# VHH binders against WD repeat-containing protein DWA2 (DWA2): the designs that were tried, part 5

Target 1, 350 residues: WD repeat-containing protein DWA2 (DWA2), of Arabidopsis thaliana (Mouse-ear cress) (q6npn9)
Amino acid sequence: MQGGSSGIGYGLKYQARCISDVKADRDHTSFLTGTLSLKEENEVHLLRLSSGGSELLCEGLFSHPNEIWDLASSPFDQRIFSTVFSTGDSYGAAIWQIPEPYGQSNSSTLECVASLDAHVGKINCVLWCPSGNSDKLISMDEQNLVFWSLDSSKKSAEVLSKESAGMRHSLSGGAWNPHDVNSVAATSESSIQFWDLRTMKKNNSIERAHVRNVDYNLKREHILVSADDESGIHLWDLRKTKFPVQELPGHTHWTWAVRCNPEYEELILSVGTDSAVNLWFASASSEHKTSESPVEASRQRVNPLLNSYTDYEDSVYGLAWSSREPWIFASLSYDGRVVIESVKPFLPRR
Key: E = the ipSAE of ESMFold2; O = the ipSAE of OpenDDE; V2 = 0.75 times the mean of E and O plus 0.25 times the DockQ between their complexes.

## First folded at step 1 (VHH)

Design B9 (framework vhh_7b18_3)
Fold by ESMFold2-Fast, scan of step 1:
Structure B9 (fold): chain B 350 residues (1-350), chain A 119 residues (1-119)
Amino acid sequence: as target 1 above (350 residues)
Amino acid sequence: QVQLVETGGGLVQPGGSLRLSCAASGFTFSDYAMGWARQVPGKGLEWVSYISRGGSTEYQDSVKGRFTISRDNAKSTVYLQMNSLKPEDTAVYYCAKGFTYDYGHFDYWGQGTQVTVSS
C-alpha cells in the first residue's frame, strides 16, 4: 500500500439513507448507520475507524424492527441514539440504547429507552439538544413540532409542548441552534422558520422556496447555511436576514443536504440529486477575512468549490463529519455504500 | 498486489512533447478511475488529470488544452500526452489508481518518472 489520499469503503447489504457520527465517542472515530429494507430485517451498524486509519470496522450489528429513515446519535451518551422509522403506512420515532459494553458486545438486541408517540403521519427528524447537559429533544412531522423531556433512567419521554406550524407549511426538517438552546430552525416549502422553545412560538422567518436542509455554523454564532432545490446553497447572517451573505452554486438541480464542519468554520459539505458530494470553502464564514486596501477589496475571489466526490453509483443521502477527527467525513449512497474520506489537503491555514 | 509502472519521462525542450505510459497490474483495471499527479522540486504533490471508468476526464487549470489523459483497458494502461511543455512542468510524474471508478481520491501510486523541460 502506497501513500496517498484515499477513501475507505464499507458495504451494507441493504439500501440505506442515514448516517450519524457518534458525537459522544471521545476515544474513537465512529459512525452509526441504519438500513431501509421492506422485505428483510433492518439493521443498525456501529462502524469504527481502525487505529491506523486504514479500515472501517463493524464493532456492533443490531436488529431494528422497521425501515430507518433518519438516525441521530446522542451528543453526550455514546450508547444512545434516535431513529425515525416506517412500518409501511405508519411512522414512528424512538430512542435506543446500545448494549454494554459499548463497541464490544456480542448482543444484537437494542434496548428501547422511549417511544416518541406524539405524531400522526410522516415524521421527518429527531433533534438532540446540542448542549451536553440537556435531556431535551425536538421531533418534527410535516405539521407539528413536539418538545420532549427524556428520562433514560425511567425509560420514558414526556411531551413538554406540541405546536402546529399550520396546514400551509409542510415541514421538511430542521436544526437546533448550538449557540442558543432556546432556538430551533424548521424548514418548509416557503420559508425557514425560527421557533423560540420558551414560548413554542415562531418568532422570525426567512422567505425561501423549497428549502430541504439547514445547518448551523458551530464556530460562528450567527451563521446558518441552507440548501434548496432552486438556488443552491446560501449562508445567512441571522442578524441581517434580508439577503444571504454568500451564495454557493450548489448542484445541477437540487441540493439535498448541507453540513458545516465542526472545527473549520469555512468548510461545508453538500449533497445533491446529481449523486455528488461537494466540499466548499465559504469565505463569508471566516472571522479572519481581512481586506486592507481598495485594490484588495475589489480583488476577484477563487472558485469556492474545493473538491467534488463523484464515485457514487446511487443517490447520496447520508453525510456526517467526524466530531473527533474533523478532517474526516462519512458519506452514504442509497445502495448501502459507506465511504470515509479525508479533507486534510483542503484544510484552511490557521 | 497492486503495481503501477510509469515510463516515457525524459528531457525535452520548452514547446516540446512527451507521452507518459503507466502499466497497471494486480487489480481489475477497467473498474477504476486512473490519474496522474506530479511533484515539482521543492513542492508537494499536485494532481494533474483524472480519467473515470467511463472515459470522462478532468484537468488541472495550468495543463488544460496542453495535456490529454487516455486509457486502454485491453492493455491495462493509462497515458498522459503532454504538449507545449513549459519549464514549470518539470516534475516527477506519478501514475495513480483511483479509489473507485469516478473522480475521487487515489489509493495507490507508482514510483514516478522524471520529466525535465529545459533548453
Scores: ipSAE 0.000, ipTM 0.109, lowest interface PAE 21.7, mean pLDDT 81

Design C1 (framework vhh_7n9e_1; at its last look DockQ between E and O 0.18; V2 from the best seeds 0.00; counts 0 for: pae E 7.8 > 2, placed apart)
Fold by ESMFold2-Fast, scan of step 1:
Structure C1 (fold): chain B 350 residues (1-350), chain A 121 residues (1-121)
Amino acid sequence: as target 1 above (350 residues)
Amino acid sequence: DVQLVESGGGLVQAGGSLRLSCAASGFTFSSYAMYWGRQAPGKGREWVSGISGSGGSTAYASSVKGRFTISRDNAKNTLYLQMNNLKPEDTALYYCAKDYYGSDEYYFDYWGQGTQVTVSS
């Protein structure tokens, strides 16, 4: 165990499970998080790391009508984000806009830009096209993928295509390929499916039971990381998918999510229902390995766990790297506690 | 500090069997997929078989499928290759490897020194 309480905390008054960095905010390290309250009106908090990095400040508090089960920020507009929400037995998804001025508003009212009304049943996620200049998004329920075009100026979203993965394929989530805007990974009870958005057809799959989450490596085109209930974390080379190239133990209970670092290709965060966040060094090697010291390289190969953060009182579901300051991450435990941590001591050598 | 040491090779008649072993050290063995490759006289290196870190998934080259069985003992940090119904064409230096990338000219991240298998006609 190497983790100490060095993080910066922020407490939500309700339970919560989702957090996203504000990818389009180039001036501040900022995060959006939303609450799960059955009895009270729900909230979205805009959190900003102070200039000195010593405080996490609430720069916006907005009313949201329903429980928030997933939240993702727009990669091209810091005021725009999506939520997946529940109204009891019904699920919905919508695109919201933060009131002007961003990070300085006294208004608590979010503007609904568009409602994503193409789903029946449980919606799992909304994925934004990662190119940073695209208006495209994907939403997934347990059976369907829906491809959308968003016009924020006209405050509308258009369905470009809707396809079923089949009733036997209980979709649970997915990730948009940052290296191929025409490719999306979708997780199901029995497989990871790869979909071609030009044809809206599944063109490949990896057979794996109980996959909870996937994320693409932003620097390596062929590396996908998955989390499942059996073996924890797997690194896949998409050129050779018969079995994973590396397996990491994950957590002592369910590994809920994995996130590849946006700048440091070797760094992976995982989060689990064991109330821990684990920082891993992935040694999936390229032909041109970096010049590591023999001692450090050997230590990473022997034990890939760099650090474990255990100062949580409940299951950790939310996890986000900062795109602006990639040595910083935010974690969110189910009791509503947000913690900001720095991984600077664990950064790989240049 | 990654060390891979192969053993179990030798001379056998066609139709015979051999079991190869690879003793691994210097890394968390159970966390990595492991592979067997071979190099026959006058030929390049070729992939033979692979196994996931947990041992739950295996894969084989078409030339050995049904005759060879890959397995591992994570408690002993040891990889195995059971070779049955050996053919003269299986004559090669056999080596175990960590981290296989099928599209690369160098298919393995780290190789052992190998164990020689010779199958007489």
Scores: ipSAE 0.013, ipTM 0.467, lowest interface PAE 8.5, mean pLDDT 83
Fold by OpenDDE, look of step 2:
Parts: sequence; structure tokens; C-alpha cells
Structure C1 (fold): chain B 350 residues (1-350), chain A 121 residues (1-121)
Amino acid sequence: as target 1 above (350 residues)
Amino acid sequence: DVQLVESGGGLVQAGGSLRLSCAASGFTFSSYAMYWGRQAPGKGREWVSGISGSGGSTAYASSVKGRFTISRDNAKNTLYLQMNNLKPEDTALYYCAKDYYGSDEYYFDYWGQGTQVTVSS
């Protein structure tokens, strides 16, 4: 069944790897994306879904210095976002503000709110505190976590604390626990590390090789999803970390990223270097596995893959659910193609 | 009734190899993680290795990592432990155990009678 891509497309001029939901925009379904160009001048695009949901419009186009490797929208201000960018010799991170009114002109310049210059190292990600009232953020490099307080009025960021994970671990990214503002998950080559921000200590870890990306379930406490390069997707109950509660096949090549739906606890999206987006139905309910009945076990082999979106010409690296419309998601392929899709047909019937 | 029957143990010289098997019955084998444990003379039981129901995930004690390989054949309801580069310290009674779903504790709800592995110097 050649399911014709019902998706709405938008093309960037340059290659890109990062896309973020503008969570703080309560009036519009919007996304931010940044380019990864070898040229000195890159672009940040503010994309807005039309009221009818039929078009994706560029609400703002902004110049950004250097190639953008990570981009994250602030949860408390729709105009504020962070980027991780390459300086040629190293990686830096900064907090930006979109000027008002939003313009489609390439002449629009971002205002730098704060630079994370005190973090000396190859920064790989910036995480925002998921609590809408917090101006806290975390930056990570290969070995270090830095905890920041942002003061937008002073256009400054202050280091609150810093800690090293040690030389034996190469940190690659992470996720902030939405259920505990004092907890962060960091991915390394050999493990998922759980850090307490109050003590800046690692409290626990999941030993798993080649974890590429992690995301917390927003509706279920203690559920973490990981994308692994070769082994696919794993659902973890953080109370029981010896084995995942569920294993999904992932992609035919590298599973690059996973995102839990903000409203529907069973829905997970994944992207991969196989140029595909997969929609999964995952149940973390331990209760279903205890049914001693062979008959019930056979019924439960429901194909967890709900849909696969394959209308991409390059690896898909970017993925974001809309917090405003949780049945909408945006995906970004390396060639600069943004696609908006609806998963309404696959929503659980209440 | 859940049954676990271990086999494959024996006497081997240091540096040698053994392959243990555990035949499982009485439950849906593929639905449960399985484990190997061992008990050395005069010591308590220790966890050695684990494998998820699907076989997609494995774990090892630090003492055996890189030397032992756990695997399973769900079609045959059989758990395996390939042990390479055996050391005298590996001498123990080896047990297979069924996972109690959700436990991070080395708690085995069902285990076999064990198979003896003896590694000589």
C-alpha cells in the first residue's frame, strides 16, 4: 500500500540536523530549525503551521554564525532558544532571542542573550529545565556537565555548578527528567548516566553500549526511552534497570533519535539513518507480561510499529512532537527537508 | 510446573572453554529474561549473566565480562552460557534462573539444580 505521504513539506537551503518544538508558543504550532552549512553564515528558521494545518510557513528567517549542531527552544519564552555551534576549532553554545516583529527577511538578526563561554570544551548539547518557570539550563561536553542560571534581563548566564563524568566516559547528550527537576540523564558510549543536580553526582547508570539518544516519557514517571545505534529502541523502567521493559526493532540502519509523545504515553517516534520515521505503540505496563496464559501471550504480539514514513531522501536526524497539537510532529532530514505529519489516524481510541 | 535443567559442566584446565545449557519448561520461555548464577565453595550465590526475553539485551558481571557469552534459543526453550578463558576462580556450581519480572535484585523465583564447573590450575 503506497501510502502517499500526506505530509506538509518545507525545504531549507542548506543541510540541517536539528529541529525543536516551540513549546512556549500557545497560540501556534511552531518549530525552530537550524542549518549545518560549512559556510560561515547559517540560518535559523521559525516555521509555523497554518491555522488550517495545510501549510508550513516561514514566520522568521534569521542569520546565525557558524554551523548549528544542536538547537533547543526555551520552555518559558517562545522567542528564546539555544544553539550549539562549531567555531572551527571548538564548539560553543549561546542563548538567542528572536526580535519582534518576526520577519521573513534574511536581514533579521538574532540578539545574543547569553554566551556560555565559561564552558570550555566541545559542547554537544544544551538542555532546558522542563519546568516552564525555570531559567535553568545544562550544557554538556564529552566529559563535563555544567549547570547554569540564565538572567535574561542582564543578558548573562551564571555557572551554578560543574562536574566531570571522568575521562573514561564520552558524553554525547542527554535529557532532563520532567518528573524531577534535579535529575538529568546523560548518554555515554557505554552507559546512560543519571545525575543529581543538587549534588552534581552520578547516582545510577544503565550499562548499555552505543546509546545515541534518550527521552523521558512525560506521562509516565520512571519511563525512559533510548535509541541505540544497532539494537534499536529500548523502553526502561528506571526502577528496574537491568533490562528494558520493551524492545523495539528501531531502524534498518542507525536509530538516531527517539521522542515520546507529550500527551499519548504509548506513542513513540524514532528517526534513523535509513531515511525513515517510525511511529511506535509501546506499552510499559509490566502487568501484561505476567499473564501465565499462553493464549494471552500470543495475542499480545501486536506489531508495535504503527506506521513508517519513508518519503525522505537522506538520513533523518531531527524529530519533534508538537506540545500544542500532540498529534503533530516535525521531522528533519539531513538534506534540509522538513516534514510535518499528523498521527491522528493512529491515536488510541478513548 | 516450571523446570530448569542445567547441563554441560565438567572439569577443564585453566584457559579452557565450556558451554553450559539450560533446558526450560513449564512457562513461556521467550517472555522472560533468563540468568546464570554460580555458587563457589564456601561462598554465596552470585549473579553471572543475564539475557532479555528476546535475546536483544545481555548483561554480565564484571568478573566474567569479555570471557562469557550468554545466548538463548527461544524455539528450543534453551539458555546457553559460553565460557571462554576459564580461571580457577570460576569453579562453582552454575545455575540457570528465571526472571521475576521487574526485579533489579538478583532474586530468582525459579532455578535449576545446577551443573558443576571445575577449573584446574
Scores: ipSAE 0.018, ipTM 0.328, lowest interface PAE 6.8, mean pLDDT 88
Fold by ESMFold2, look of step 2:
Structure C1 (fold): chain B 350 residues (1-350), chain A 121 residues (1-121)
Amino acid sequence: as target 1 above (350 residues)
Amino acid sequence: DVQLVESGGGLVQAGGSLRLSCAASGFTFSSYAMYWGRQAPGKGREWVSGISGSGGSTAYASSVKGRFTISRDNAKNTLYLQMNNLKPEDTALYYCAKDYYGSDEYYFDYWGQGTQVTVSS
């Protein structure tokens, strides 16, 4: 069903919208993904890239009772992940534990470690603290942020604080600042909001229409990328947010997600409802910060679009770089097709 | 081969107008925010104005807001600063930049050589 791809493919049986790298898996390049089926019980798939890099192997297949709208692997424990789910008018978010991975358990069941039961509306996302404190989480509904402390050994999640973003906002997601664990960005129809978790107050915002997704640059402390205004991609220096420092054209329809590369600071991927994945070279402020070579640091980039991957038959919603192998990414289209690609041909020589 | 070349400066009487230009080459001009800055004699560098790559968003220092207008022509790779109602305190070397510079430890890529504006009383 997934023929004609230049990448390595894997097919989910049902529609799907979310994929996450298993960042805490130091031994394999792995991803978690989940299905969005109204008719059937849903599934979470643990996928591993084979040792030769030639195929995706399903290392675990787990039942999940509800449609999975968002999924995130814990950055510090490869067996722990979150889902945001819904079926009908039922909604929630929960933290799950995978049975011992890679062949030491016959169990196909997920253990629910905690339910995130503090929301009065549909939950849009769960964010994991990216630094050394893996016990902290943020969950968001359209109006509220809830800050949690997770104790997976005690199977509990405690609300540390909860705050409203305001009556006219429709929060849709966000990202945790990897350079400041007290700072998160929240996205909405009208803005990118920056929250200080010590006070639970919004301390800055960027006014933008239809902000769908944001990601922080892992190598550049002040750089944020956004997908907003339906199809556009913008780079921001957070020290001066009156206007973006760079604009990229994005997609011919909605740009759904953007992801900064974890090691190559100028590489950005985007996915869209135009059934494409686009690889960008985005030099916001430093065209000579590209490699370890002085000659390569002087290189200039004229065309920011490095490649467009178009062998998809449905909207592409899922996107994850591999933290373990930062030249590898996974994409997921709505028809359930996972594709692994390498961007090595576009990297500078070393 | 990034190059920024300013022009359009000169001597003008107070209350007069000038239009500065910055010709850009060696990069995808329309993708980047562009900036004007200035340095008055014996003073530090001051941010003046900025404009997004598309030209859809602009910003101004409070000292020039309402008098100066930043614009760009992406077909010609040219940045402009229209300066109206000039005052003697606007006397400075004006330069364009690809990145913003200020007191906030902004990293910047390239600056032009500048064009001198002198406003006589």
Scores: ipSAE 0.012, ipTM 0.533, lowest interface PAE 7.8, mean pLDDT 83
ESMFold2 (binder alone), look of step 2: mean pLDDT 82; pTM 0.827

Design C10 (framework vhh_7n9e_1)
Fold by ESMFold2-Fast, scan of step 1:
Structure C10 (fold): chain B 350 residues (1-350), chain A 120 residues (1-120)
Amino acid sequence: as target 1 above (350 residues)
Amino acid sequence: DVQLVESGGGLVQAGGSLRLSCAASGLTFSSYAMYWGRQAPGKGREWVSGISGSGGSTAYASSVKGRFTISRDNAKNTLYLQMNNLKPEDTALYYCATWSEDYYTGMDVWGQGTQVTVSS
């Protein structure tokens, strides 16, 4: 029984599904979001939270000619981001650069740094190496993983390797392991697959139907969270994958996205087509915990749902924690409404 | 407080069957994986079986696969182990458990257990 707080709103002109925190912006809490317009030119918005935390301001508005289906910011350069886009009959992916000066330019024109032209088919995502010091990318279509080296100064991307997952494996997305730069997780209709980037081969898999999304815990080395259509949300220990450590009840409809908090290892956000954003406390035990009172541990096991945010008029597809202020998240509903919320009242006692 | 209470053990002849139960309280039972473990006299603790919170996934030790079946009733907060074709080497104190950081066992034991004795 925990109520939600009113959030800070921002309205996009068009429908949208993608939002990413600007991971390399360490001076401001900033987000990038992109539109899905069938009739007009699409847009990318650079949104910045004001110093007082009371307003979400548009500090850049950029033209993008195609519908944006995925968007991810570079972890090492605040001006660099990727999009996956549709031209109507095909899909493309590219790396873009925000005009200089960052957040101060009057230019609406994005510079194309590199086109990722190794795919023939539906592209699902572009993943950035999470180390912050790597020029490496992964892109995934329904059948192939492609490993790239990006040289943003030379405006080029080179294919390092390309491998097929096989015709039986319809890939839907993935996540790069923040604790092992040689490992990526890929989701498919029937499994979560773990790929070794040194060999470009699948090493392990977890059999799980209809997985929509996965995310790695940034503080717990062996923890992966998955979201699927049938069973809801699962917390996995990658050292023992026979079954999940914890199952969270999930949403009344499909859980579309799941995001682990970058600083608070217990906190997970989920979003679903039921127009709800849920904040969860996951697991009663951790190898990284200091001493905890028995009363607090018992209470955490009884109810893992900390809060539910329900003030949405349309399906929520986009979800991003702020890396700079990790008690803040952004959510995006399909009608183009961005909402910024604080989870300070629900933070673990640390 | 979290409590696990095992029952259903007893004496059986080789080839016989037993059904063990574990009543759970103090946790959101359907959200957590549950396990059965056992300890024979003079031996260490051995993992026997596990089941996901929803009951959709199960796993078994090679020594019991095909003979034992783990199940749960989330409406009753109860875990079960159906043991068929029991062998003298199945003689042990049987425990139910939930989440643990121990990679090999995967268990945290919260009760006295229930004794199973299989005569030769």
Scores: ipSAE 0.012, ipTM 0.460, lowest interface PAE 9.2, mean pLDDT 82

Design C2 (framework vhh_7n9e_1; at its last look DockQ between E and O 0.01; V2 from the best seeds 0.00; counts 0 for: pae O 16.7 > 2, placed apart)
Fold by ESMFold2, look of step 2:
Structure C2 (fold): chain B 350 residues (1-350), chain A 119 residues (1-119)
Amino acid sequence: as target 1 above (350 residues)
Amino acid sequence: DVQLVESGGGLVQAGGSLRLSCAASGSIFSINAMYWGRQAPGKGREWVSGISSGGGSTAYASSVKGRFTISRDNAKNTLYLQMNNLKPEDTALYYCAKGWDYSGEYDYWGQGTQVTVSS
C-alpha cells in the first residue's frame, strides 16, 4: 500500500480524466485540467508550478458547461485549448480561449472560439498540429477522422477533409507525428493506423488488438510507443513494423496512457487502472554510431523500470510531461488528484 | 550487462542442416523481439529472421524463407535458428541481435558463429 511518490499535490473536488501541458507558456511550468461532474458546473483549472518547485498554484479557475472527457492545450498559444465534452446522449468538441485578464473570480466563463461540429456519436480526442501549421487540428470519433483549419480571425473552424477509418475499426485516439506534420497515428480496436493527411488515406498499419494509446518519440524520428491492453507497452520502429523493437511489462491492469519524454529520448511514463504511474528507461535508440561492437554498448539497462509511483487511491488516466522543464511531469487520478513529480533522481549523471 | 553468445555453427555440405543457438544473459530477453543476422565475407550485414517477444510472430528474409525456422525458449533465455537445405550462399558469420533498423544498425549483437556450406 505504500507509494513511492514525494510529489506536489493539488486536488480537484470532482472526478477528472484529462490534463495537458501548457506547452506555449514560455515563462512557467503550467498545466490545464478539467472536471467530469454530471450534476455541477464543470471547471477548468490553470495550474502553475511555483518558482523553486515547492507548490502547485491555481492561476485560473474557469467554468465549463459540460463534463470534460479530453483536453489539450494549443502548442502555439497558451490561452487556447480544446475540449471534448458530454452533451447528454452525445459528445461535442470545441476550442476555447482563456479570458485576456485571466479572471480573478473563482468562476469565469470561457470564450468559445469554435465548435468542431462534424461528428455524430462519441468523440474521442482532438489533436493539435505539433509544429508548423498552427491552425490545423484533427478530431476523431469512433469511425471518422476530421481535418480542420482554425481561423482565429473569424473565430471559426472549417472542415478541410473528413474520412472513414473503415467498417471493422472503432477509433479510440491517436497522436500527430511531430517529425512529419502530414502523418497521424490513430488507434482502433484492431490496429494502429497511419494516415497521410495530404491524401486522407491509411498508408500503413500495425495489426494489434486493444491498443489504448500511442505517442511518438520527440527525439527519434521513427520510434512510436503503444500501450496495449493485456500486452503491456511496446516500442516500434516504424520502418519495420512486423515486430516491436522492445516490450515493457506495463501495469497489472490496463495501461491507459503512455508518454515519451520530450528531451530524454529513453524515458517513458505510463499510467494505468492499477492506480500507478511507472517510469521506464527504454533503449529505443537503434543507432550506435560511436561503436560497431555490441560488447562496448552492452551496458544497456537490464531492468527498465526506474520507479513506480503508487500513492493514488483511484485509476490514473491523465499524464503529461512538461515541455519547459522536461524532468517534470503531472499525473491525474480519477478522484481529481493532480501530482507533480521530478524525475531528476533517475537521470544519469554525466 | 546483456551478453549474447551464439553457438552451433560449423562446416556442412550443401543440402545439410544446422541448428544455431543464442544464449542471452540478463533479465530482459523475454520482453524483447530478437533477430538473426549474417555477414558473408566482403559483404554487408543481412537481416535473416526475427521473432516477437512471446514467439507468436515470425518473419524471414526471402532468401531463407521455407528453409530456416526461428524459435525461442524464454524460460531458458535462448534463441534458435533451424537451418535446413543449406546452400553455399548461406556461408556467413551468423549472429543474434536485439534491435534493428533498415540502415543496418543493431542496438546489440553477439560475436557470431561461423557457418560454412561446401558444395
Scores: ipSAE 0.000, ipTM 0.247, lowest interface PAE 15.1, mean pLDDT 81
Fold by OpenDDE, look of step 2:
Structure C2 (fold): chain B 350 residues (1-350), chain A 119 residues (1-119)
Amino acid sequence: as target 1 above (350 residues)
Amino acid sequence: DVQLVESGGGLVQAGGSLRLSCAASGSIFSINAMYWGRQAPGKGREWVSGISSGGGSTAYASSVKGRFTISRDNAKNTLYLQMNNLKPEDTALYYCAKGWDYSGEYDYWGQGTQVTVSS
């Protein structure tokens, strides 16, 4: 059944890897995406889903001076977002503000609110505090975590603390714990590290090789999901980290990113270099009641893969659920194709 | 070498208040986050509070939140801890620190100032 891609498409002029939900926009389902152009001029696109959900419109096109390798929208201001960008010799990060009114003019320039210049290193990601009430953010490079406070009024970011994970660990990214604002997960080549921001110490770790990406379940405390390169997707109960609670096969090539649905605790999206987006149904219920009853054994192991979206011509690197409409997600393939999809048919029947 | 010297400790009754000071020597105070810690008798070192280099952001342990206030004067190279509604459980040696190192220790510690809260 060639399930015709019901998705709404948008094309970027350049290659891209980063897309983010504009969480602070309560009126519209909106996404930010940034380009990876080898040329000096890159672009940030503000995309908005039409009220009817039938069109994806560019509400704003902004020039960005460098290749964008990471992009994250501020949870407290719809006009504020961060980028990680390449300077040729290194990677930097900055906080930007979208000018008002929004426009489709190529002449629209972003205002730099703050530059994270105090972080000397090859920054690989910027994480915003998920509580939405905090102007705190984290930047990471291969070895260091830097904890920041953003003052938008002063157009400055202040370093609160900085720590190194050590030379043996190459940090590649992370996620901020939505259930504990003092906790951050950082991915390394050999482990997922859990850091306490109060002490800037690693309190715990999950030993797992080739973790590419992690995301916290927003509805279930202590649940973390990881994309583990070629080994697939793993659900972790952080109270019992010796073994994953559930293993999903992931993608046919590299599983690049994973995102937990903000409303539906069982729904997980993943993207990979196999040019696919997968929708999973995952249950972290450790209660595998080994019910010895033979009748339960016959319960057809429901295929955890609910749907696979394969209408991409290149690797899919970008993935974002809408916080406003939790049944909608945006995906971004490397060739600059944005696709908006609805998972309404797959929502758990309350 | 940054030297940290704590002062302001003493004996106080429960419900009372104290203000601690930490004088830092050196040029690095204004560019670093600063912290207060404490060590109670028979207990390990505990984090109490932190403040950003510019003073724009503060953090507190749950045990002291709402009672303690951290502040700094970069012009004076001085860190402060206002402690209100003190409890016997707050009895400890209080020390200031420049930051955490990779080993989980603060880069620089003062000698500490003793706070004793009587019931």
Scores: ipSAE 0.000, ipTM 0.223, lowest interface PAE 16.7, mean pLDDT 88
Fold by ESMFold2-Fast, scan of step 1:
Order: C-alpha cells, then structure tokens, then sequence
Structure C2 (fold): chain B 350 residues (1-350), chain A 119 residues (1-119)
C-alpha cells in the first residue's frame, strides 16, 4: 500500500457503526464489519486487504438477523466473533462462527455458537479475554457486568458471575487488561472502574466524568488511555492515578473512541463526533527514547498530533488497527464507508 | 524533542528557602504532567513532586509535603518548585522531567540544579 496516498475504500449498502480487526488471522490483514438496517436483513462482511495492498476485497458476506451495534473478533479463532444487536424490542448478544473454509466458503449462513442471555437492558459490548488460550468473555449493559465461560464444542455459554455496578453508574463500555487477565476496566458517567474477575468486585476506580472509551497499551503494562467529552484524551499510569501523565487535546466536544497500536506503543488513534480520525504520537513512559529516528533527529516535534484524516461524509464510529500489519488501520463512517489507511510514513521505527 | 533546563539551586542554611525553575522548549509543555525528582550523593533517584498538565492537581512525596510547592506557567513553558524550611537531607541534584517511572527510575532532559543545605 502506498504510504501517504488517499485511503482504500469499501462501501456497505447499509449504515454501520462497528468494525473489528480479525485478530486470529495471522496470514492476512482482515476486518469484520456489521450493518445497522431496520428495514432489511443485516449482514456481516469479511474484508481482506489484497496481497498488493491496493484493494479491500469482500471474502465473505453473511446474513445476520438483527441490527449490529458492536462486533468483536475472537483472539484465538479467526472464524469466531461476537455481536451486540437490537431485536427492535430488546438487545441481545451472541457468538457466531464463519463457515469453513475461512474466507473461501460459498455459504452465507453464520452458525450461532452461543447466545449470551443475561441482560435485560441495552448491552454495550462483549470483551474477549486477550489470552490466546482462554474461553472467557465479559459482557456489559448499562448497569451490569457478566462473566462467561464459552464451550464451543457444546455450543453453549455459562454465566460464571453477574455483578451490578450500582444505580449511580451508567456503564458505556470497557477494555480487558492485556497484561492481567483477571482485570477489566469499565467506563461510566462518573468514573473508570477496575474490576477483579476472581472476586467480581470493583477494586479501584479513577473519578472522571463522561468517559466514553478506554484502551490499554499493549506494550506498556501500566498505561491506560481514556477518551471523554470534557478534556479529550488522557494517558494514565495505573500505579498513580491522581492525574494523567499526559493530556492530548483530542476532539473539541466528544471523543468517541481511542485505540492503542498493538506494536508501536507511541501510536494512538482517536475518533470524535467532528467526523475526524486523529493519529497521535504519545510518550507514555519516563524511560521512553523517542529521538532514535533520523526523521525525528532532523525535525523538532512540537505537536503530538501526527495526522488528521477528514475525508468522511458522515460520523466515524468504527476504528480498528490491523494486528497483522500494525501500520494499517480501518475506519468506518455511519453511511457504511470503510477506509483503509497506512500510517507507515509516521512510524517511529522503519 | 523536549529540552529542559533547570536553574535556581544554590547553597542555603537550614530553615531557608529556594525557588527552582525548569524552562521547557521544543514541545507543547501545556499537555504534559511535569515532575521534580532529586538524587543525593550515593543514593538512587527519588520522586519529589508532580503537577497535572493544567496545574489543577498536585502530588508530593511525604518527606516534602507541607514544605514544597510545585507550580507551572504554561504561557512561559516553565515549571517551578518553591522549597521552604529546607533541611540538610534535602541536599541533592534536582531534575525536572516530563514523565516519571514510580519505581524511582526516570528520564530527565536537563543537567539538574544542585541544592546544598548546610546545618
């Protein structure tokens, strides 16, 4: 793919808000995206970046019975993913399997592996345990966290625990700690809550209003990035949470999502209601050496904002880094347009 | 790339006061939390104080709380440490830093400023 050219586009027929990197696909840069259609049957698209990096190809198109509000791929099986959906009257979540062979099947039918039937309110997300050997899931609605064990051979999911965050907390999402499989972060209107999955109790919190999204740094054990509607983007050292170690200006009203790069610890993507995707370079550690690059040695860096992507006709809600090719990301605007971008010119190491 | 230049150290009698300054260049100072650390002869680096990017939140090591005050002027890209009621054990080379490793290891971009408190 040409670094610095306009992105590669793919158009869905319907509105969409969610896109996920296929984390378990080690051979291809692949994404799953799902539609929001009230009038027609919804669909899931398996998108693959061509070997030359010049085209985004649909390698699978699958029927989905309901509007898709969230989608997450399994970290250990490229055929397995979760959706959060609306039935019109209520909300549900389920685990789905792509027909064999992956990316080569003529079947449009998803197999339902398990239904996650423990929520009565709006479900916000399903989180997969980041360990490649775990069958554990977390689902969140606005008040409850539910801890699950998935048995794909028996096609069932078992509730291990269900806990309420309390009546004063409206949960909006969360992230599973990639450095501690017993820890999950949950975002709320008034705080970021840290939950111990061994006890299913909140063991710590950061008091912060209107947090919309959080993501863990995959290389730095104690670094969490949060997005909120007051100050934008904050980098937190979880060992000392009295204040963030860095505040990025972000989007001026609402920062909807934030995504840490899986390989380059300094790279962060954010998306706001201003229909812009921002690429940031942020040093999260006191020991980080950022001036090793010949480009940085020849240029004084004054602003952490590396680039802003603004070629969108509608609000951007979906955002995903490629785990296979971490200089690539996908963005999804509400009109159903997927755009693949390369950040290769902005890498701290080449 | 951020450059930090510390100043304001010197020799002072026990019970005296000093004000340290750290001038920052080459980066947007106002978005970063800033820290003061110190290293006494023959000892490891010790975290002293921290201040949030906007200046609204501060933190202090127990050994200096109530005696030291950290502040910042984002318009001048300058960090300050007001040190009152100085003690001989405050004798150290003082550094400012953009980031802080709470294990006591930190990056600093200046040569530091020496503070010597005589008894």
Amino acid sequence: as target 1 above (350 residues)
Amino acid sequence: DVQLVESGGGLVQAGGSLRLSCAASGSIFSINAMYWGRQAPGKGREWVSGISSGGGSTAYASSVKGRFTISRDNAKNTLYLQMNNLKPEDTALYYCAKGWDYSGEYDYWGQGTQVTVSS
Scores: ipSAE 0.157, ipTM 0.631, lowest interface PAE 5.5, mean pLDDT 82
ESMFold2 (binder alone), look of step 2: mean pLDDT 80; pTM 0.812

